Miniprotein binders against Uncharacterized protein AF_0758. Designs and how they scored, part 8

Target 1, 276 residues: Uncharacterized protein AF_0758, of Archaeoglobus fulgidus (o29500)
Amino acid sequence: NTMTEDMKRSVMSQSLEQSFKKIQYIIHSVSFGEVPSQAVEIELQGGTLTLDKSDPEFIVAFVNYTETNPSNLPCGRVPNSVPLCINLSTGRLYTACTHTGYNFSACTLNHTIGKIVYRYKDWFLTLEAGSVFSKYSNQDYSKLLYEPRILYNATLSTPGKRFLVMTIPLLDGELSIGGSGRFRFVLNEGNSNVSLISVSNLGQDFNDAYVILRGTENKDAWCRFFERSGDVFNTTLDDTKTSYRRCSNSENAMASIKLSNVHEIIVIFRQVLFST
Below, E stands for the ipSAE of ESMFold2; O stands for the ipSAE of OpenDDE; V2 stands for 0.75 times the mean of E and O plus 0.25 times the DockQ between their complexes.

## First folded at step 3 (miniprotein)

Design T5 (from tA29 with Q35E E38R D39F K42L E43A R46I Q49T D72Y T75A E79K)
Fold by ESMFold2-Fast, scan of step 3:
Structure T5 (fold): chain B 276 residues (1-276), chain A 87 residues (1-87)
Amino acid sequence: as target 1 above (276 residues)
Amino acid sequence: STEADKLIEKAQELLDRATELIEKARSLGDPEAVEKARFLILAAEILVTEAKDLLEKGNYEEAIKKAQEALYKAAEVLKKAKELIRE
């Protein structure tokens, strides 16, 4: 054979990474209404490709630092939001607040967004929330290969006003393929169920909003992305009420970013359906 | 319905702001940039009109999609307009 095992693995990883870049592009196009359907062919090269619908969770929380009863919050002003207690160190949601730690009442939007996972031995390629990551199972850190294209940010010229639009793909349907050879699957626009939530000036206590990804093995890469994406989110790094703007801990596998001086946020969840 | 209405409202808000910035660029004597931006505004306005029409006819899912396209176009136009005045 003319190739070493290292060279064969390098060629394989480059090929799979290009395939994931193509899948990312198609998810983007379907989510943004550019195409209704697209077929994909992929060579799995002895690995497996699976749609996992159990994680991660994408949470948007509009937090009130002083209210202890979530039911007292004006969550009716945020369509489809649920008044819950959120722990800002773990991202966990509860129906009632406890008086310990970083538990706060919030108007919450919460969806399990799913991920596409390619696995070959100890190597993983993951596509979640429009981003592509590479990770080895024996390492804590993951590499962000392709950044998410899920955010639109239009800052109004009036001082202190911010307008954000986020389009989040919800991966649904079925995909589970593996082995050697070429495989075909299709991505389709969702049938009839899209969610839109907007919020506007809920009050002084709701000037802080959080975007949280929970249940992700790529939490450290997400935290680094959020930190360097300050211009996109227009965030602050320091706050007297809370310091949570990044990963909390390994056990809860979460990444978070704090938005300050929020004027308007529109969050659009778009279903993308996988089939073979 | 409500979802499409909010997307349409935000698209129009962004387009109004972009129009204001483009008028500033026109006042500074940049007619080529103004013409280019004018066509982008028109494209977004057409999508807003289509979304409103679909909403009036009760085609809610299609109205949401068109309103989403209008919002994306409006955000793009606003970004370009801000670049023209170096804001």
Scores: ipSAE 0.040, ipTM 0.509, lowest interface PAE 6.5, mean pLDDT 74

Design T6 (from tA29 with D16Y T19A E23K Q35E E38R D39F K42L E43A R46I Q49T)
Fold by ESMFold2-Fast, scan of step 3:
Structure T6 (fold): chain B 276 residues (1-276), chain A 87 residues (1-87)
Amino acid sequence: as target 1 above (276 residues)
Amino acid sequence: STEADKLIEKAQELLYRAAELIKKARSLGDPEAVEKARFLILAAEILVTEAKDLLEKGNYEEAIKKAQEALDKATEVLEKAKELIRE
């Protein structure tokens, strides 16, 4: 006899995974203004599809920063997309836009990015930070199906220098559907301005830059992604020191990677609005 | 386990307690104080991550130093979080 139930679940999983790949593609297209909106049809096959805006947090941190290039920051343009910094001498918080030339011990960019979750029984498909994951609730293991747009060593504009380039969708709006049959929802370009953040340390590379996902159920897969990325990033012999990731196994569940010799950090935050 | 592992565990315990107090402090309506406390938590978490990375690389002396810095910062965060709910 054949295990037809396993075959049925395989076909269902393949269909839902392709739907999430399409959603990831549409998020990209809408985010970059290629289309102002696009409708999606999905067969939920007895599951639920929801937008959860409460987590995860996406954090970019950099330390020992002495100067911000204010022309490349969304100063006064997009709230919460300006680095928040702590001054080395005073211990006070400043926005990088207003205090150029200060000696900052650390600066952070922090966004709650949201996630789209499909659930069928103990099986989950999650789209967060532009990445798609598959996970069973009774397992710590999660599988990375489609990678995020996080690129290190992009040297397109300055030969011999390393760039950290990230495109991070901010998911907003409302989505909560479930049951059998076909459902339709729409992705729209966000109402807030596109945020392009470019940060360089004048005359020097960043030696301590961090990318952090906090509050993610897919920390295992994120850590494996960062590990693989860290290996690739450190293939340039001798001059680059890339810190490997180590996942938090505690209450502050997070996946992080430390990067060294970063010439410029470019983060593109794009809001995408979901509606039914 | 190493000395650094013990310091990291202590730091993480204090950070958990601080995070719970900061959630309560949000109801007090001082957004600047809440954001400062959130930033301090992140700073301590970065130090914990650095200490763990050094342990993985076998650099035990530097891992202990970094773990101590993380514990010191976590202690500072916890005291700051306590002040937020008192005042």
Scores: ipSAE 0.007, ipTM 0.306, lowest interface PAE 10.3, mean pLDDT 70

Design T7 (from tA29 with E38L D39W K42I E45Y R46L Q49V)
Fold by ESMFold2-Fast, scan of step 3:
Order: structure tokens, then sequence, then C-alpha cells
Structure T7 (fold): chain B 276 residues (1-276), chain A 87 residues (1-87)
């Protein structure tokens, strides 16, 4: 009976979602340096689990709307950043800025962050940037199951200091397993890149800061998450300068949030190494 | 300066760990204690920023002092963060 098989798949899906929640927790613990190494056991139930290091890209961009040469920007004030041209509609980066159609000079932090993907037939579980998503290939939407660890100082309305802390896992190493039975793999702490940015010290050299994910199949779910995140800033701070990019099916292939009136931004890229 | 760079790196490492523990404490702990810990994080990061600025300007002696202050505050906030999740 088809209904019986659908019920079995539902139970399987719940089990795998729970496993991904555990993997997300371990990535969080490893990426924050609480634990240097942790093993994971998972039952794949006929599916495959792979590490894909080719996408998505995570970008933090400090943008100047009027400067046409990125090399003129004081990117030394944005540690570990590279002066590039960014297209704010696509999130794509260029060495030469044509300054047309939302192309602007920026100091950019850009990393390919990787993703863990579980596949069973037309069903996908994806873990990227510390977030877990569920998607069917025949559906127009992704469901955000577990949110990323991005901390906003939206609760301090006095004394008026506002900060954003982002710890973004860089997934590296090797993972490619599949079939039936119980599988084991290990997550290990790797290198870290830390960028502490005093936005208040950037002065008039930069107009806005953006957080962008590019190349994600979960673009719409990321857009909804960024919209909710922007609303938290606005409701807590009564801050009309804090904004987010509204995503729609008519937008180019990125999810983004625009940050303004944030005084300190801390971006931490932590390498998490997978081995079997 | 190699000394200031090492102090800044250590301070940032401790602040990363403290930030994670405070995130856990937000759902379990005293909101006032969490806010005080977040203030110490902000203060420590401001000292890191000041130390980096002093290094850029070539004021190495003052950069070391600010980096040490950042490390001291980072150590304090990490201890407070651990205490927030202990109970």
Amino acid sequence: as target 1 above (276 residues)
Amino acid sequence: STEADKLIEKAQELLDRATELIEKARSLGDPEAVQKALWLIIEAYLLVVEAKDLLEKGNYEEAIKKAQEALDKATEVLEKAKELIRE
C-alpha cells in the first residue's frame, strides 16, 4: 500500500531531521571551539550524505555607492577584506567596477562555505552556514528546520551600542557515504579567520554593509530568515535605519540583508573538517 | 608588533568562545547577567579595535597595553559566561 510506504518515509524523515539537528549542534560546538573533535553516527536509510565544497558563497560587503575604483577604498579598516566590485542584485564579485546596474565598490569578506547534503529520491536535507533546510525537488519552496547561529544586539536599546556577531562554519575535508546501515564520521576543528569591524570608525568611506548568500538552492528560505532578522532589529531598537532585502521570485539569485546603524560587526569563519 | 598580535589573537579566541556560551545562556539564564556579559564582549572588542588602530599608526607600546586590556576583559567574560551555564 502507498500510504504505508508514505508513513515509513515520514518516520525516516523525522529521524534524519533529528540527526541533522545533532550534526548542526556539533558543527556549532566545534566551530565555537567548545570541542576540538566529535564523532557522529547516522543511519542513512538508503540515502546518500555528501559534503559539497563548491557552494554556497557567504559574503559580507562594506559598500561605497560613489567610489568607482575599489582600490581607493580603505579596506585596511575591514580586516581580511578585499577591495572588489559587488553587484547587489546578484551578489557577484568583479575586479573592475563598471558601476552600472547595482555594481558598487566594496570591501568584501567572501568565502565558499560548503554544504552537507542528504538525498533520498526527490527529498533533500541541506546544512549550510549553520542552517538546516528541507526541500523536495518538485516544490517551489524550502523549509528552514533549524536556524543559523547569528547573534544580534537587538536587546540593548540603551546605552545605544549595536553589534552583530556571525560565526560561519567553513565545511571542509571529505564526506561521501550512502546506503543502508549505520555510518560514522568525525568533525574536527580547523583554522579560523576573524574579522572585527568597527563600523563607527569607517566614517563616510562606506554607506552600507550587506550580508549575502549566493548560489544556494534555499534562497527563498534564507530571504525569509533575513526578513525576520531585520524585523527583530527594527522592533527592538525602534531603528528605521536597520533594513533587510525583500526577496521575491523576480529577484536575482541571492539572499541578502542590509545592515545600517550597526556599530560593531564581528565575522568569524571557522573551518570544520569532516573525515570518515 | 608580534606581542600585540598574539594578545589580540588570544583575546579574539576567548571572545568567540564566550559569545557561544552567552548564546546558550540567553535561553536559560538571567537576562541582566546576559546583558552585562554582552557589554564585556563589546568592551573587549572595542579594545581590540583600538589596539589594531594603534598598531596601524605605529604606536606599538600603547597597542600592547590595549591588547592586554582586551585579553583581560575577554578572560573575565569567558569566566562569567561559563558561570551563566553552570547552574
Scores: ipSAE 0.013, ipTM 0.221, lowest interface PAE 8.3, mean pLDDT 74

Design T8 (from tA29 with E9Y Q12A K42E E45R R46W Q49L E50A D53I)
Fold by ESMFold2-Fast, scan of step 3:
Structure T8 (fold): chain B 276 residues (1-276), chain A 87 residues (1-87)
Amino acid sequence: as target 1 above (276 residues)
Amino acid sequence: STEADKLIYKAAELLDRATELIEKARSLGDPEAVQKAEDLIEEARWLVLAAKILLEKGNYEEAIKKAQEALDKATEVLEKAKELIRE
């Protein structure tokens, strides 16, 4: 009868994965303003589905490698940013900077973005930063099931320069359901924070821009995704891909990608509110 | 502002028309060209989203700029879609 049980678990896993793909799509639609509210029905099949608002942290940092005082950076040109010191190996932020151990002055955008977690026994499905991951608790490896629709390269006709649009969902509200049967919850559009950053001369203002996920158990999967830099920019015509990947095995697990030759960035944090 | 609203509306109108033409192009073959056009439509939709949010936040100058960029991209993809339909 183990074959029948394995088949039931396989069907359950596929059903839950499709449900998460639908949730990802709804988050995307809400983020684009296509629908202000959308209901979701899901069969949990003995598992639990929860919203965890404590992690991960999403950071966008515009870094200057030579300025030792973050307050001297033109962070007024990066709306809603804070002049801080960033450690590029850990993603940690400090108010004072020493250019030692990969500590650099930066204008930083930083938000705790939250995650939706489904758990059944030792199996987890996680949705964070618009991405869906599958992981078993007895394995360190996470599988990226559905790639994020959060980063877009809009500069196909201007070689040597990149124009990026980034929409990061901030998961908020309350969600905690579990057991057998069909459950219903609603996603609603919340607040949006927009930062438009025009960078005409990186050599004078900033050397590089970084996108960092910190405090994620899916660090390895994010690093593999960032290493496929072409997929991040959603274009096969991007011949200006100059990017750096840094994965940390430190206590504050992180994944990062360095963006170079950036001309303009729009960063949008869109709140998505969960309710039952 | 009224100017940004007009540009957003026009861009959305052109994108709707381009989307209709791309659906027709799917039946004619050339999947790579269709995919490229779909990518351009999504690019323009990202710019429209940015313009709308900037307008909501009262950043009128930036909203107009992004709306114009969206309109330019919508115009580009509409021309591309028309070419894909040509026999």
Scores: ipSAE 0.075, ipTM 0.487, lowest interface PAE 5.0, mean pLDDT 77

Design T9 (from tA29 with K42E E45R R46W Q49L E50A D53I K65Y Q68A D72R)
Fold by ESMFold2-Fast, scan of step 3:
Structure T9 (fold): chain B 276 residues (1-276), chain A 87 residues (1-87)
Amino acid sequence: as target 1 above (276 residues)
Amino acid sequence: STEADKLIEKAQELLDRATELIEKARSLGDPEAVQKAEDLIEEARWLVLAAKILLEKGNYEEAIYKAAEALRKATEVLEKAKELIRE
């Protein structure tokens, strides 16, 4: 039976989608501390599966537009954060700050989070920040297949507290497999860094809070996700403060957090260790 | 730490029960209501995780607070799950 390359990829994608859905589920289970270790078996169907630890970078930044020295910020109110200068047009972090252009003092939570990449010819499946994307190298379009574990509780806001919970897996260890047949690897629980942030009176010290992904090939898909999550994220143009467009046309996938809609922000970075 | 441990244990017990009820509800229809209940379970599990990490770091006061919130959310989740299996 003769199949076009597109039909072969379509059949293959169904199987690989199922495998990535399972890997995403296991990463979440390990990140929740529900299981300390889990083995995975996968058929690569002639492709490769690798862990790339060089990008993307995930940043949560609480920004003060008028403070010139980041060290003067009360970063104790954002547990585990580091006082740095952030450039909101590039998402880059610096130790010293000038309020020229888009450079602002901030309390920052920042990690290089890594990604798992499956490649078959010009087709890529990527798992980063707990989310799964499909992309062809000859196209700018990236498709979000499975959403990240970023949970906003708006339904229980009265009389309960409204929570924004972001669980970001930090992919570490080693994984590099490829070819035909079945392959086995293991995911193990590693260290965790948890920031529990009370939003009450944060406006006394900070003007805005941002979520930024830098170095992602899937920035357009992340931007569409933030746009659909408009209950808690704002992707609109910031003409007043920065004249910077937070998403779609930006260098980074970026959204501001609607602090008025949130009582507590919980940011969890959980190390997930890959081994064969 | 002992008080937070008790709250965590109770919250986990309720979440496990809610999870069993939600699995039964999947076959009964209303996928939107099932998804909402799954979101609530996830929220409560994050609070349990936060409480456990605070205990490991020796922040007992905040651990008790987060554990109590987890128990409150777990109770809400269980009631939601019970509603989904009622007829």
Scores: ipSAE 0.007, ipTM 0.348, lowest interface PAE 9.3, mean pLDDT 80

## First folded at step 4 (miniprotein)

Design Fd2 (from Fd with Q15E K63Y E67R; at its last look DockQ between E and O 0.30; V2 from the best seeds 0.00; counts 0 for: pae E 4.1 > 1.5, pTM E .761 < .8)
Fold by ESMFold2, look of step 4:
Structure Fd2 (fold): chain B 276 residues (1-276), chain A 81 residues (1-81)
Amino acid sequence: as target 1 above (276 residues)
Amino acid sequence: SDRYEIRVRTNDPLEARLVALEIQFLAESMGYEVTIEIEGDEVRIRFRGDPDKLEYFLDSIRYIAQRLGAEITVTVHTEDS
């Protein structure tokens, strides 16, 4: 009967959500070199678990609104960045700037970071950028279950000085499993990329810094997370630069914010390799 | 529950910030609420312990410190109950 089916779905969702919390923790353990590899066991209960390497993109962009040639920017002040043109309305990146209203020269830290997706009937669990989201196909919104590995609320002993650390896993390798029973896969450490940015070194050559999740189905949940951060993530945007005034708009699968009130920024991208 | 203070002295200020991140994430994953303050090379972490999870939390922090070559000092403050 339907009451029995509701109980099974509740137990299943709790079990799978706990499994994704464990996967999140294991990604952390492998990403920070605690162990070079670690096995994961999961009971799929009739669903599928796949690695999608095509989206989302995670972008940190240090923007100059007046420079028309990205190659003229002093991107050495943003270690590991690439001088590109960014459309702040769509998050798209180009090698040359057209002079249309939302395209700006930037030093960019950009990676397609991938996601793992569990699917069972109308229910989806997604791990992307270190966060875990739940969504049912009959709902317009995602629920943030487990937050990303971003430190934004720590206090320096010298008041008025703050730091931001963002660690973003890059999901690579192969994962495509499904059915009933217990399945095992392995997570292995990969390459890492660490960028330390002193805000004072950015100077007058950069007007604003943006963090953008492009190609996410979880933009509303990302925006709610950013709104929880106090004064570091600014979800109020200048629509002459972005075409909209909030973290997201209805036209794009994207969440975007400006960084504020930070003195040091550390961005870490760490590759994690899936194998079966 | 008892009040704990952990001091981790790292090799430089960048390392202190990375240690703070690792400890914050570990604490969140275990349901601990921590207060983190950084002074130069030193990270000070304050929290209230759950006896069931405490030893694993402390061992994990010791491992983080050992991997990075950092010094660790743990102080326990028993509150009058």
Scores: ipSAE 0.208, ipTM 0.606, lowest interface PAE 4.1, mean pLDDT 84
Fold by OpenDDE base, look of step 4:
Structure Fd2 (fold): chain B 276 residues (1-276), chain A 81 residues (1-81)
Amino acid sequence: as target 1 above (276 residues)
Amino acid sequence: SDRYEIRVRTNDPLEARLVALEIQFLAESMGYEVTIEIEGDEVRIRFRGDPDKLEYFLDSIRYIAQRLGAEITVTVHTEDS
């Protein structure tokens, strides 16, 4: 009976992982503008599949450690960014900086990106920021099953120039299904925000740039992901700028961008609308 | 297999860059190995065609082009196997 249950779970989990791979592909297709709409059919043998639009939050912050007024920052150099104060320990954003803690002025690209979550008993399968994660509630770690469209090194037009491209789907709409059976939902292309950032234009006005996933339950896996991309991301943090020394110990998944290794940063947020 | 060259004339160099990125992502997703070049507002894509995926790939690129009001030209170079 125990073996049977375990076997059943294993088969189901494998099937669902494959389904999520397909969903990821479709999300990317919509996010990349390949198709305007795509229907998805999924078979469930229990559990629930839901869209949570409340978490996580994806933040790209270009920070100045000395400027106390965010409005003084040349945020035009970071298209579509908003001058805000960021606490690099908590990841919280404010309209004004306080004189305490690890609060710094920044030009921020900030979106609540949401997540798709499949839950079956103690097992969670999550799609967030284009990534797919697997986690068991009794474990303190997540497994990255499928990588996001982050850290895409592209050489466009000019040989020798490195482009860091981050394509982040903004999940919106409604999705709530559960039980056993075949279910259908539709993904539609929504709005997009594109930021093209020339690193050479940043000058001395920005000291560091950070990528932060706030409110994720897969922090450990994100940290490992960033660590694997050590040529672009640094998961070792300056403890004078944040209360943490490492991403793994941080409140949020957090890494600094090695600006010296990147010529241009491209951040694309694409809205994907779910409907049934 | 046949070799394909796709040219997309965009409205400006920035748009060309964006189109190139999208096509590159598309190619990766579909398992295509492509060479992408940008000259001004024009994007040039070269690849070897897979007949099973070619139609979808081309349609996707066409959609991208149409959405942006860009012009697309497809040239096919037949090779003897």
Scores: ipSAE 0.078, ipTM 0.530, lowest interface PAE 3.8, mean pLDDT 88
ESMFold2 (binder alone), look of step 4: mean pLDDT 74; pTM 0.695

Design T12b (from T12 with K24L Y42K A45E K49Q T75A K82R; at its last look DockQ between E and O 0.35; V2 from the best seeds 0.00; counts 0 for: pae E 5.5 > 1.5, pTM E .735 < .8)
Fold by ESMFold2, look of step 4:
Structure T12b (fold): chain B 276 residues (1-276), chain A 87 residues (1-87)
Amino acid sequence: as target 1 above (276 residues)
Amino acid sequence: STEADKLIDKARFLLLAAEILITLARSLGDPEAVQKAEDLIKEAERLVQEAKDLLEKGNYEEAIKKAQEALDKAAEVLEKARELIRE
């Protein structure tokens, strides 16, 4: 009856959440270079599992509020960055800065990172940026089940010297399966991009740095993750720069990096390719 | 016991950061230097496991000492990994 049906759905949900934990582990193993390729098997009891390469975009932006031409910024101090104009209200990037409203010159590290989505009726499991989220369509926010590999710690030799490491898998390739039964796919390593940033070398040329997840359906969960990482991230925002006072009120998941607390930043984007 | 747990957690964090940097460095560094850093990671992981075993047995004083040794080794590994990246 209804109680038995609810128990069956609870067991299915737990089984799929555990399968997503395994997928997360394999993505991290392939993206860290521990193995070049690994097969995954997943059991579905209805629903669809797809790779969506259109969203979200992961952005790390080092912003100068007074420079009117992004090309004048010393973006060599942020390796692999591109001098662009960022709208801090929308997270959109442009080649020229109007400095109208919330547009500012920045050295930016950005990639569309994609997501794996399992959909069954009103329930969604999403893997994005190395994190796993659960959401029901009739609810306002999502639950963070498994955290990303975003780390903060002190260095060995000097008190107060700390670094921030953000390892973000870029999901590419093909995955679209649905129905019931056992399904198999393969994850392969791809290209990587690494940026090592010494905060002291940024000098006076950058006022603030931001991390933005543009186009995520899991904004509230990302904001809570940033809040829990308050030693490194500030979710209280300057509304004259962003139009919002807090991450939770912003259009995108967004936090500033506490540059006074972090002396080195390492941003790693690693492609992971799904096939068959 | 809480002191040993905190030391173990710090050591594990440093080892995770070092692993990330060493993985990055494989294409950049001397293979011999990268291998030595990987060997140091294995040694630090052994010390972490020994500290955890002592803590489970209730040998709290010994667990704290072993956890400090693990933390010191993890710190050494992280600094070596950072040197590989700078090279």
Scores: ipSAE 0.050, ipTM 0.446, lowest interface PAE 5.5, mean pLDDT 82
Fold by OpenDDE base, look of step 4:
Structure T12b (fold): chain B 276 residues (1-276), chain A 87 residues (1-87)
Amino acid sequence: as target 1 above (276 residues)
Amino acid sequence: STEADKLIDKARFLLLAAEILITLARSLGDPEAVQKAEDLIKEAERLVQEAKDLLEKGNYEEAIKKAQEALDKAAEVLEKARELIRE
């Protein structure tokens, strides 16, 4: 008649995973402008749910390996991008570029996107960049529970063109709940930043393009995700351009975009505001 | 029909892309153009739904035809959406 601790944990975890799935759906709905506002109710039996706005950072970088001054890059070809120097190993961005090591000029689309974290004892449930991850503290790996609807790849039958669409939620506002009970918070639509990039227009001004998640605790899972999308992402890295040969060994979750396989890239950052 | 499903999926993808672009256009302050684009999206979505309905009824041939129409319309919408943001 009494539920064991393990059974209780199992039931709770399943419930929370479902809740996160719902939250993921709502975030996407808000991000695409389907609804301007949506209330979320969640039941907790312990633990804490918090919004961390400090990590991770999502970076899309179009890199030139030879240009020493980022300001010389035609960043207009990457709308809403900022000319910066990027260290491809550390993922750090600089206004000025010291052309040594793995520092390169780039047009960057970069935002601190934040994450929602549920913590209960040694179990972590994280939503970041539209993905949901599960991790136990005693494990060296994360499990991708729900794939993001943020990366879409399709080829048009008529024109024979392939599109890469990335929709990244920028989590902002405030969220901090914990304990036992039913809690309610609201998601509101915020501002958006959109970049439409025609690969054919890039010309010879850019050598490679990278997607980087800096500061994520789910690097391994992200790398696996990129590998599953091997038609558009390459997780094998040039060790002359980065200190790493593989995403799995990198400091950050990172992959290069196979520009030869993509006609157009659409990147949209949509702010989602949390409030209680 | 797997063929109809594929076409529907492609159409849905294009519509998604178009919606993203329209969102951008809305932020740029062209409400009239945005409204026109939204109307086109609705039309394309209607075609997608019709294709799905036909597929559910087992009318595979007509489902494929309707799905193709949906895809064509979706492509048109996407192009128009692109124009909205390309000054």
Scores: ipSAE 0.075, ipTM 0.512, lowest interface PAE 4.5, mean pLDDT 88
ESMFold2 (binder alone), look of step 4: mean pLDDT 80; pTM 0.765

